# VHH binders against q96fz2: the designs that were tried, part 41

Target 1, 269 residues: q96fz2
Amino acid sequence: CGRTSCHLPRDVLTRACAYQDRRGQQRLPEWRDPDKYCPSYNKSPQSNSPVLLSRLHFEKDADSSERIIAPMRWGLVPSWFKESDPSKLQFNTTNCRSDTVMEKRSFKVPLGKGRRCVVLADGFYEWQRCQGTNQRQPYFIYFPQIKTEKSGSIGAADSPENWEKVWDNWRLLTMAGIFDCWEPPEGGDVLYSYTIITVDSCKGLSDIHHRMPAILDGEEAVSKWLDFGEVSTQEALKLIHPTENITFHAVSSVVNNSRNNTPECLAPV

## First folded at step 1 (VHH)

Design r10 (framework vhh_8cml_1)
Fold by ESMFold2-Fast, scan of step 1:
Structure r10 (fold): chain B 269 residues (1-269), chain A 124 residues (1-124)
Amino acid sequence: as target 1 above (269 residues)
Amino acid sequence: EVQLVESGGGLVQPGGSLRLSCAASGRTFSDYAMGWFRQAPGQEREFVALISYSGDSTDYSDSAKGRFTISRDNAKNTVYLQMNSLKPEDTGVYFCAAHSYDLGYYTEADFGSWGQGTQVTVSS
């Protein structure tokens, strides 16, 4: 996974993240650094994306089931990184393979500290090889969505007008992530950055790409991944596996250039 | 900019093996994802394999899966393509290419730096 859409205005995104804490209380996640959230139809590594994480990471004795939403840099900078410029990191930390997460120091250390997060997106993009050419067909991949009028789930056959109306009730894609905190050696603000855990593609996506993000399907999986105060690393890792509860449609090559940031990037073609 | 020079091509019989190398010079090699493409006479360039800048993730065309392995040595500024079980259909000029983005898209247009190619011929 190397490209997402996360375009919802902050208030719509916040409402889409409504949840229930361990005591059964309905809540909205509390924002940290909301001004750093930059909506886009075409987010690439090194940009900021919103993630959910436990309130206990910021407040001693906080309820670990309560959630913060914060923009974090895509591309994990390990806490032990000694250079002054994070862009000089010589490791691919955009994605973290599930099969080697416990062997890679960059991921094992923050995971051991409970630094689990849920990466939020409208969906993600992948490029399918077109046989006989170097051309790739981009696809937008996302959770199945319900129509506002209860006429069925939204799909590739739906009109552009229907796509415009769905965003107020959009089910966000929830991807398992690991984050870390890096303190610049020369001083300055702590940098929060994340990686997306990846797994082998499910049967439904195998013709598009051989890998997919580890998707946390439903609030039970999301809450267990985030709750590092009650759920051990070993138990949380059991949530990391391919899912078949995913859909997709082909999109225009407009998305190929990460500078293009318009609804055309995810519109069905 | 990065300059790329391929080597290791040659004539090999069906079922044989070749290891291609691509030496990079110029800016920091480890900032680039690296790919291998191939082209037969009269045809468009075809994607073969891709490796991320760290080496942690790879991608292959269907024709390369199970037969070819891409790897890199960032200390030597070199990317490799190990080709096993070669077939006459693998004949072509093999190009090394550098791409500054991570995995997600790898069309020919997304690669800014290209080598001149090395010829691979698979025949008796």
Scores: ipSAE 0.000, ipTM 0.207, lowest interface PAE 11.1, mean pLDDT 83

Design r11 (framework vhh_8cml_1)
Fold by ESMFold2-Fast, scan of step 1:
Structure r11 (fold): chain B 269 residues (1-269), chain A 123 residues (1-123)
Amino acid sequence: as target 1 above (269 residues)
Amino acid sequence: EVQLVESGGGLVQPGGSLRLSCAASGRTFSDYAMGWFRQAPGQEREFVALISYSGDSTDYSDSAKGRFTISRDNAKNTVYLQMNSLKPEDTGVYFCAAQTYYGEWTSPDYDYWGQGTQVTVSS
């Protein structure tokens, strides 16, 4: 997973993240650095994306089931990195393989500190190998959108109003991530950065790509992954596996260039 | 696993040309799509160009289209970026990267980012 869409306006994104804390109270996640959130149909590594994480990471006595939403840099910079420029990191930390996560110092250390996050997206993109042509067919991959199907629009005409209604009740993709905090050696703001955990592709996606992000399907899985105060690393890692509850459609090659940021990037072709 | 080493950067005047090379070590070079990215001081790393593992499909950023050409020589395990009509805005560190699929970054099991080569366009 190296490309996502996360284009919802901040207020729509916040509502899409409504949740219940452990007391059953309905809540919206509290923002940190909301001004750093930049909606885009085409997010690449090095850019900031919104993630959910436990409030307990920021407040010593906070309820670990309460959530913060914060933009973080995609591409984990380990806390132990000693150079002044994160781009000099010898490893690509855009993704973290589930099978080696406990063997890699860059991921094992933050995971041991409970630095689990949920990476938010409209969906992600993958490029299918087209045998015999060397063309790649991009696909937009996302949760089934039951709420939009329930809207009962019988013969939806092509109109801007139809697209706006799709996004009002969109179920965001929730991917398991690990984050770390890096302090620049010469001073400056702490950098929060994350990686997306990857697993073997499910049967439904195997014709598109051999790997997929570890998707947390449903609020129970999301809550357990985030709640590092009550859920151990070993228990949380049991949530990391392929999922079949996913859908996709082919999209235009416009998405190939990460600088293209238009609705055409995820529109069906 | 793959190791990438960029070369060919330097100081050029506006309107000049440079050819960057990225030499890959390893027997799996032909299994990777290859890309060029750049980073200017204080800026995020941005996409420049991408080429498929066979070399028959390419993609470019809007700023690179018509001026830059990406190519590869699988027999020599090398990818190239020919840059023409260079502008001051093209100044930055240029990085070579390898991925198993078009547009996706591979796992951290591979060291597939080069160290970068500096390109400066200035009089």
Scores: ipSAE 0.000, ipTM 0.129, lowest interface PAE 16.7, mean pLDDT 82

Design r12 (framework vhh_8cml_1)
Fold by ESMFold2-Fast, scan of step 1:
Structure r12 (fold): chain B 269 residues (1-269), chain A 124 residues (1-124)
Amino acid sequence: as target 1 above (269 residues)
Amino acid sequence: EVQLVESGGGLVQPGGSLRLSCAASGRTFSDYAMGWFRQAPGQEREFVALISYSGDSTDYSDSAKGRFTISRDNAKNTVYLQMNSLKPEDTGVYFCAADITYGSYYQDSAYDYWGQGTQVTVSS
């Protein structure tokens, strides 16, 4: 997973993240650095994306079941990285393989500190290799959406007003992430950055791509992944596996250029 | 891979001052955030103070704010805890701890390396 859509306005995104804390109280996540949230239909590595994380990461006595939402840079910069420019990191940290996560220091160390986050997106994009051509077919991949009438896809024939109504109740894709905090050696603000954990693709996606993000399907999985105060690393890692509860449709090549940021990027073709 | 040795503990009267030192051996000291924790008899280990690897960020427990100052000398591979206005409630074994990452947590489980501790007793 190297491209996502996360285009919802901040208030719609916040409502889509409504949750219950351990006491059963209905809550909205509290924002950190909301001005750094930049909605886009076409988000690439090194851009900021919103993530959920436990409030306990910021407040020593906070209830670990309470959630913060914060924009973080996609592409984990390890806290031990000592060069002044994080783009100089020699290793690609956009994704973290689930099978070796405890073997790589860049991921093992923050994971050991409970630095688990949930990466939010409308969905993600993958490019399918086509037989007999060097062209690849892009697909938009997302949770099945609940509708009164059955069609899970965004209809190409729908009016712009119908597209807006779809997003009002959109179920956000919730991907398991690991984050870290990097303090620039020459001073400045702490950089929060994340990686998306990847697993082998499920049977339903195997014809599109051989890997998929580790998707946390439902609020119980999301809560357990985030709650590093009550859920150990070992227990949390049991949540990391392929999921079949996913749907997709082909999209146009407009999405190929990460500078394109329009609804056409995810519209069915 | 750093080894930590605390010193500077002892018996002091209420209202007195004490300076704890934590000497680190190993080439990676300047890569570590450093923390001080304490443990009183029959109590759990509690956070006292932390300092980032660069020294630009510090934080303190509520009981330590305004009285204690954490500092570091990366050239000497040493972290210090200056304790002023000591109270009997400050009595305990003080531990130095090293964290390879930014010390965003106040839980002792976040720290990778620990010293053996130095006893601080505040009594008349």
Scores: ipSAE 0.006, ipTM 0.359, lowest interface PAE 9.9, mean pLDDT 85

Design r13 (framework vhh_8cml_1)
Fold by ESMFold2-Fast, scan of step 1:
Structure r13 (fold): chain B 269 residues (1-269), chain A 124 residues (1-124)
Amino acid sequence: as target 1 above (269 residues)
Amino acid sequence: EVQLVESGGGLVQPGGSLRLSCAASGRTFSDYAMGWFRQAPGQEREFVALISYSGDSTDYSDSAKGRFTISRDNAKNTVYLQMNSLKPEDTGVYFCAAKSYDTGLYYEPEYDYWGQGTQVTVSS
């Protein structure tokens, strides 16, 4: 996974993240650095994306089931990174393979500190190789969406008009991530950055791409991944596996250029 | 601004070893993440291994894990792929690729520079 859409306005995104804490109290996540959130239909590594993480990372004695939402840089910069320019360490930290996560220093250390996060997106993009050409067919991949009375029978959202009707109740894609905190050697603000854990693709996606993000399907999985105060690393890693609960449709090649940021990027072709 | 030239390919028997080299020319080699891709006869190009600018982070395809090691020498502007326990399935043209801007680990269009490839054949 190396390209997402996360275009919802901040207020809509916040409401889409409504949750229940351990006591059953309904809550909205509290923002940190909301000014760094930049909605986009075409987010690439090195850009900031919103993630959910436990309040306990920031406040002593906080209920570990309470959630913060914060923009973080896509592309994990390990706390031990010695260079002054984080863009020089891009490879391998955009994604983290599930099968080697406990073997890689960059991921094992923050994971041991409970630095688990949930990466939010409308969905993600993948490029299917086409036989006999250098062209690739891009697809937008996302959770199946609940049909509404207002939208009628929309199937897989086959038109821009149908898509517009569902954004208010859109089910965000929730991907398992690991984050770390890096202090620039020459001073400056602490950088929070994340990686998306990847797994083998499910059968439904195997013709599009051989890998997929580790998707946390449902609030139980999301809460267990985030709650590092009550859920051990070993238990949390049991949540990391392929899922079949996913859908997709082909999109225009306009998404190929990461500089293009328009609704056409995810509209069905 | 970087030009890549692969070398070290050849014919080996199953179980053998090869070390591929990728020589880069250019003033800013150390600013690029480097990858190896391969293309088997009649198949699409696939990812093999990648290494970060500093060399501290590496990643491998499932088929390469435990058998292949990617490394780099920024002073010599060279990337290496050490391939051990070679199998007939490893046969293909191996390409070196460089990217200065990481917009996706496995997406060929995101790589700025590509070599011409070097042939690896694993056969008796």
Scores: ipSAE 0.000, ipTM 0.151, lowest interface PAE 15.1, mean pLDDT 83

Design r14 (framework vhh_8cml_1)
Fold by ESMFold2-Fast, scan of step 1:
Structure r14 (fold): chain B 269 residues (1-269), chain A 124 residues (1-124)
Amino acid sequence: as target 1 above (269 residues)
Amino acid sequence: EVQLVESGGGLVQPGGSLRLSCAASGRTFSDYAMGWFRQAPGQEREFVALISYSGDSTDYSDSAKGRFTISRDNAKNTVYLQMNSLKPEDTGVYFCAAPGYTYESFSSDEYDYWGQGTQVTVSS
């Protein structure tokens, strides 16, 4: 997973993240650094994306079931990194394999500190390899959507003009992430950065790509992943597995160039 | 520092209408959501309506849906609550509020800045 869409205006995104805390109280996540949120149809590594994390990471005695939403850099910079420029990190931390997460120091250390987050997106993009060529077909991959409470789910067959109207009730993709905090050695603001955990692709996606992000399907899974005050690392890792509750449609090659940031990037072809 | 001043309250008969205004001063009005809450005698503060910083999204309590409309004018630093089809149960002190750190919230406990309130009385 190396390309996402997260284009909702800040207000709509916040409402889409409405949740209940441990006591059943309805809440909206509290923003940190909202000025760093930049909506885009075509987000690449090193850009900022919004993530959910527990309020307990910022307030000593906070209820660990309460949520913060914050933009973080995509591409985890380990807390122990000693160079002055994060872009000079010698290895790619855009994704973290679930099978080796406890073996890699860059991921094991923040995971041991409870630094779990939920990465938010409209959906993600993958490129299907075409037989006998380097030419690839891009797909937009996302949760099945409810068009209305009465109609059930939105289908991939819906026309492009109808896609603009679906965003009012869009169910955001919720991907399991790990974040870390890096203090620049020369001083300055703490950098928060994240990686997306990846798993083997499900049967439904196997013809498109061999890997997929670890998707947390539903509020129970999201709550358990975020709640590092009550849910141990060992228990949280049981939530990391492929899901079949996913849908997709082919999109145009416009998305291939990460500089293109228009609705055409995710529109069905 | 954010200061909020409500106006437009009064006495009205059942079925009548009132328009409340909230004038805000301070550096951050256009950057934050705004809410309206009410408090009846002997009761806790109750959420009524909220509006996002841009005005693109609004939300209402179940009792206010279809009868009340919240709006804002960021150029004038003002939030409005248009109340139609008023009922005796709508009687209370209406407060304009701004959150400290959250963009939107249904809980009065998450609002740091409050106006003094304006009295709305619905009776014959």
Scores: ipSAE 0.000, ipTM 0.138, lowest interface PAE 16.9, mean pLDDT 83

Design r15 (framework vhh_8cml_1)
Fold by ESMFold2-Fast, scan of step 1:
Structure r15 (fold): chain B 269 residues (1-269), chain A 124 residues (1-124)
Amino acid sequence: as target 1 above (269 residues)
Amino acid sequence: EVQLVESGGGLVQPGGSLRLSCAASGRTFSDYAMGWFRQAPGQEREFVALISYSGDSTDYSDSAKGRFTISRDNAKNTVYLQMNSLKPEDTGVYFCAAESLYTGYYDSPTYDYWGQGTQVTVSS
């Protein structure tokens, strides 16, 4: 997973993240740095994307089941990184393999600090290798969605006009992430950055790509992943596995260029 | 695994040409898409050009289109960037990068391996 869509306006995104805390109280996540949220149909690594994380990361006595939503840089910069420019990091931290997460210092250390987050997106893009060529077919991959005006779920066969109407009730994709905090050696604001944990692809996606993000399907999984005050690292890692509750459709090659930021990027072809 | 070493940078006057080379080591060079990126002092690293595993597919930044040509020689484990009609704005350190799975991304963090860079200075 190296490309997502997260285009919802801030107010729509916030409402899509409504949740219940441990006491059963209905809540909306509280924003940090809302001005850094930049909606886009075509989010690449190094850009900021919204993530959910426990309020306890910011306030010593906070209820660990309460949630903050914050934009973070995609591409984890480890807290121990010594250079002044994060772009000079020698290895790719866009994704973190589930099978080696406890072996890699860049990921093991923040996990030990409870730095788990849920990465939010409309969905993600993957490129299927075409037989015998270097051409790739991009796909937009997302949770099954419920139609409000018609029975059944929205799908590739629906018109583009119908697709424009679904965003008000869109079920956001919720991916398991790890974040870290990096303090620039020369001073300045703390950089919050994240990686997306990846697993082997499920049966339904195996023809598109051999890997997929670790998707947290439903509020129980999301709450357990975020609640580092009550859920240990070992227990949280049990949530990291492939899921079959996913759908997709082919999209235009317009999405290939991360500079293209239009609805055409995710529209069915 | 692959290790990358850039060469061919130097000082040229505006309107001049340079050809950069990137030598890769490793048996799997032909499995990697290759990109060129550049960075001016105080600026973020920016995409310049990419070429697919076989060399059949290429793409360029808007500033490079029509002036730069990326190519590769898989028998020599080398990727090239031919730069024509150079401008002072093209000044920077040019980096070669390898991506194990071509995703169509033009952003630096998707690349798995990086060279140390070669300096290009365009000045009169």
Scores: ipSAE 0.000, ipTM 0.186, lowest interface PAE 12.0, mean pLDDT 83

Design r16 (framework vhh_8cml_1)
Fold by ESMFold2-Fast, scan of step 1:
Structure r16 (fold): chain B 269 residues (1-269), chain A 123 residues (1-123)
Amino acid sequence: as target 1 above (269 residues)
Amino acid sequence: EVQLVESGGGLVQPGGSLRLSCAASGRTFSDYAMGWFRQAPGQEREFVALISYSGDSTDYSDSAKGRFTISRDNAKNTVYLQMNSLKPEDTGVYFCAAYDSGTWYPLTEYDYWGQGTQVTVSS
């Protein structure tokens, strides 16, 4: 996973993340650095994306089941990185393989500190190899959406007014992430950055791409992944596996250029 | 996960050349940046050269620039150090090291180390 859509306005995104804390109280996640959130139909590595993480990461005695939502840089910069410019990092930290996460220092150390996050997206994009050509067919991949009078799937036949309404009740994709905190050696603000954990593709996606993000399907999985105060690293890693509960449709090549940021990027073709 | 074995060291006259090899075992060799370090008798280990996981980026110590070339063959799971114009002060045990990043870091931040190969530059 190297491209996502996360285009919802901040208020719609916040409501889509409504949750219950450990005491059963209904809550919305509290924002940190909301001004850094930039909605886009076409998010690439090195851009900022919203993630959920435990409030306990920011407040010493906070309830670990309470959630913060914050924009973080896609592409984990380890806390021990010694250069002044994070873009000079020679190793690709956009994704973290589930099978080697405990072997790689870049990921093992933040995991040991409980630095687990849930990466939010409308969905993600993958490019299918087409036999007999150098071209790839892009697909938009997302959770199945419950069809009601107000909510529904994106369709090529839907009017622009109907497309606007489907996002009000869209079920966001929730991907397992690891984050770290890097302090620039020359001073400045702490950089929060994340990687998306990847697993082998499920059978439904195997014809599109051989890898997929580790998707946390449902509030129980999301809660356990985030709650580093009560759920150990070993227990949390049991949540990391392929899921069949996904759907997809082909999209146009407009999405190929990461500078294109329009609804056409995810519209069915 | 990664085991490193150095070879190619030996005795050479000043001005001579040696090619060191580091053979890695493990399926993830291409995920690691690789470095060469050396340790002279009675001295601390020092950085010599670094190559990124893809081989596209290299870095050298000031003493190695212009004389040494680091390269890798990911199909053979091997990293090399070609040493030319060797000087007596190049004498030491040469270590291969693996790291998740192509960036140079302090000695303690490399994840895997070989046992070393002796290089002696002497008449």
Scores: ipSAE 0.000, ipTM 0.128, lowest interface PAE 16.3, mean pLDDT 82

Design r2 (framework vhh_8cml_1)
Fold by ESMFold2-Fast, scan of step 1:
Structure r2 (fold): chain B 269 residues (1-269), chain A 123 residues (1-123)
Amino acid sequence: as target 1 above (269 residues)
Amino acid sequence: EVQLVESGGGLVQPGGSLRLSCAASGRTFSDYAMGWFRQAPGQEREFVALISYSGDSTDYSDSAKGRFTISRDNAKNTVYLQMNSLKPEDTGVYFCAADSWGYYTSLPEYDYWGQGTQVTVSS
């Protein structure tokens, strides 16, 4: 996964993340650094994206089932990185393969510390190889959405006005991530950064791309991935597998340029 | 930064074999997916094969599948393309590329490219 959409205004995003804690109480996640959240239809690595993580990461003796939402840099900067500028990190940490996550020190160490997060997006983009050409067809890939009485079917024939109405009750894509904390050697704020775990694509996506993010489908999976106080690394990794509960539609080449940040990026063609 | 240098190209008869090598400089080779692309005379550049950073996943174009094998040796910072049953249609300049962005096994954008090595399949 190398490109997402996460365009919801902060208040809408927060409501979309409503959850129940261990005692069954309905809650909204509490924000950290909300001013760093920048909504966009076209999020690339090195930009900030919102993630969910356990409150226990920030408060000693907190209920590990309670959630914080925080913007983090996409592209994990390991805690051991000794240079002054994170952009000087000379390897790609945008994604982390599930099959070797325990073999790579950059991922194994934070995972051992319980630094699991859920990466939030409207959906993600992938580029399909077109037979007989070097052209690529982009697709927007997302959870199946619940139809409402007035929404009707979401499809290529729907106007931009109709698409604007669906976001009020949009089911966010929830991807398994690992984060780390890096302290600049010259001083300054701690940098929180993350990677998205990837798996082999499911049958439904195999014609588009051979890899997909590890999607946590439903609140039970999300809760177990986040709850590092009660769920061990070994148990959490059992949640990492391909998911068939996904849908997609073709989008225009407007999305190819990461500087384009308009609804046209995800509109059906 | 990653610098890529291809070698192993040459002239071969139809049905013959060649092994291309791509040597990468830098400590981070094992963190990049590596791909092979080719450009035939008068045609656009096309994808041939890719291999993930660990070597566990590979992908091939339809024209390469069953005839070509991509592999890597992370200890030697080298990626290989073994080409068997070569056809005149395989003639072209072959480029090695490193994907420093996106998925380790994806094809959207490769950031580092070699200069290319010529493969000619002719009698």
Scores: ipSAE 0.000, ipTM 0.133, lowest interface PAE 16.2, mean pLDDT 83

Design r3 (framework vhh_8cml_1)
Fold by ESMFold2-Fast, scan of step 1:
Structure r3 (fold): chain B 269 residues (1-269), chain A 124 residues (1-124)
Amino acid sequence: as target 1 above (269 residues)
Amino acid sequence: EVQLVESGGGLVQPGGSLRLSCAASGRTFSDYAMGWFRQAPGQEREFVALISYSGDSTDYSDSAKGRFTISRDNAKNTVYLQMNSLKPEDTGVYFCAAVYSTGWYLSEDQYDYWGQGTQVTVSS
């Protein structure tokens, strides 16, 4: 997973993340640095994406089941990184393989500190190899959407108008992530950055790509992954596996250029 | 790898001041954020103060804000805790601890290295 869509306006995104704490109280996640959230249909590594994480990471004695939502840089910068420019990191930390996560120091150390997060997206993109050509077919991959709107009236226009109605009740894709905190050696703000854990592709996606993000399907999985105060690393890692509860459709090559940021990027072709 | 040694503890009257020092060895001191924790007899260890590896960011417990100041001297591989307006409630063993970047706040369980502690007693 190297490209996502996360285009919802901040208020819609916040409502889509409504949850219950361990006492059964309904809550919305509290924002940190909300002004750094930049909605886009076409998010690439090094850009910021919203993640959920436990309030206990920021506030001593906080209930570990309470959630913060914060923009973080995609591409984990380890806390021990010594250069002044994070883009100088010589190895790719966009994704973290589930089979080697406990062997790589860059991931094992923050994981041991409970630095688990849930990466939010409308969905992600993958490029399928086409036989007999160098071209690849992009697909938009997302959770099956449970709720629906009624169809357009006689004379109603097209797919972009219909897509506007689905976003009000969109079920966000929730991917397992690991984050770390890096302090610039010359001073400045702490950089929060994350990686997405990847697993072998499920049967339903095997014809598109051989790898997929580790998707946390449902509130129980999301809660257990986030709650580092009550759920150990070993228990949390049991949540990391392929999932079949996913759907997709082909999209146009407009998405290929990460500078393109329009609804056409995810519209069905 | 870091070894930490605290000093500067002692007996002081209420309203008095003490300056604690924590000397680090192992030539990686500047890579670590440094924290101070304390433990009263028969109680759990609690957070007191934190300073980033550069010295640009600090954080304090509610009981320490306005009375205690954490600072560091990377050239001397030392972190300090200046304690003013001491109260009997401040009595305890004070520990120095080191951790890779903390972000905003981390529990004691996330610190990598610990000193053996220095006793602070506030009584008449």
Scores: ipSAE 0.000, ipTM 0.126, lowest interface PAE 17.2, mean pLDDT 82

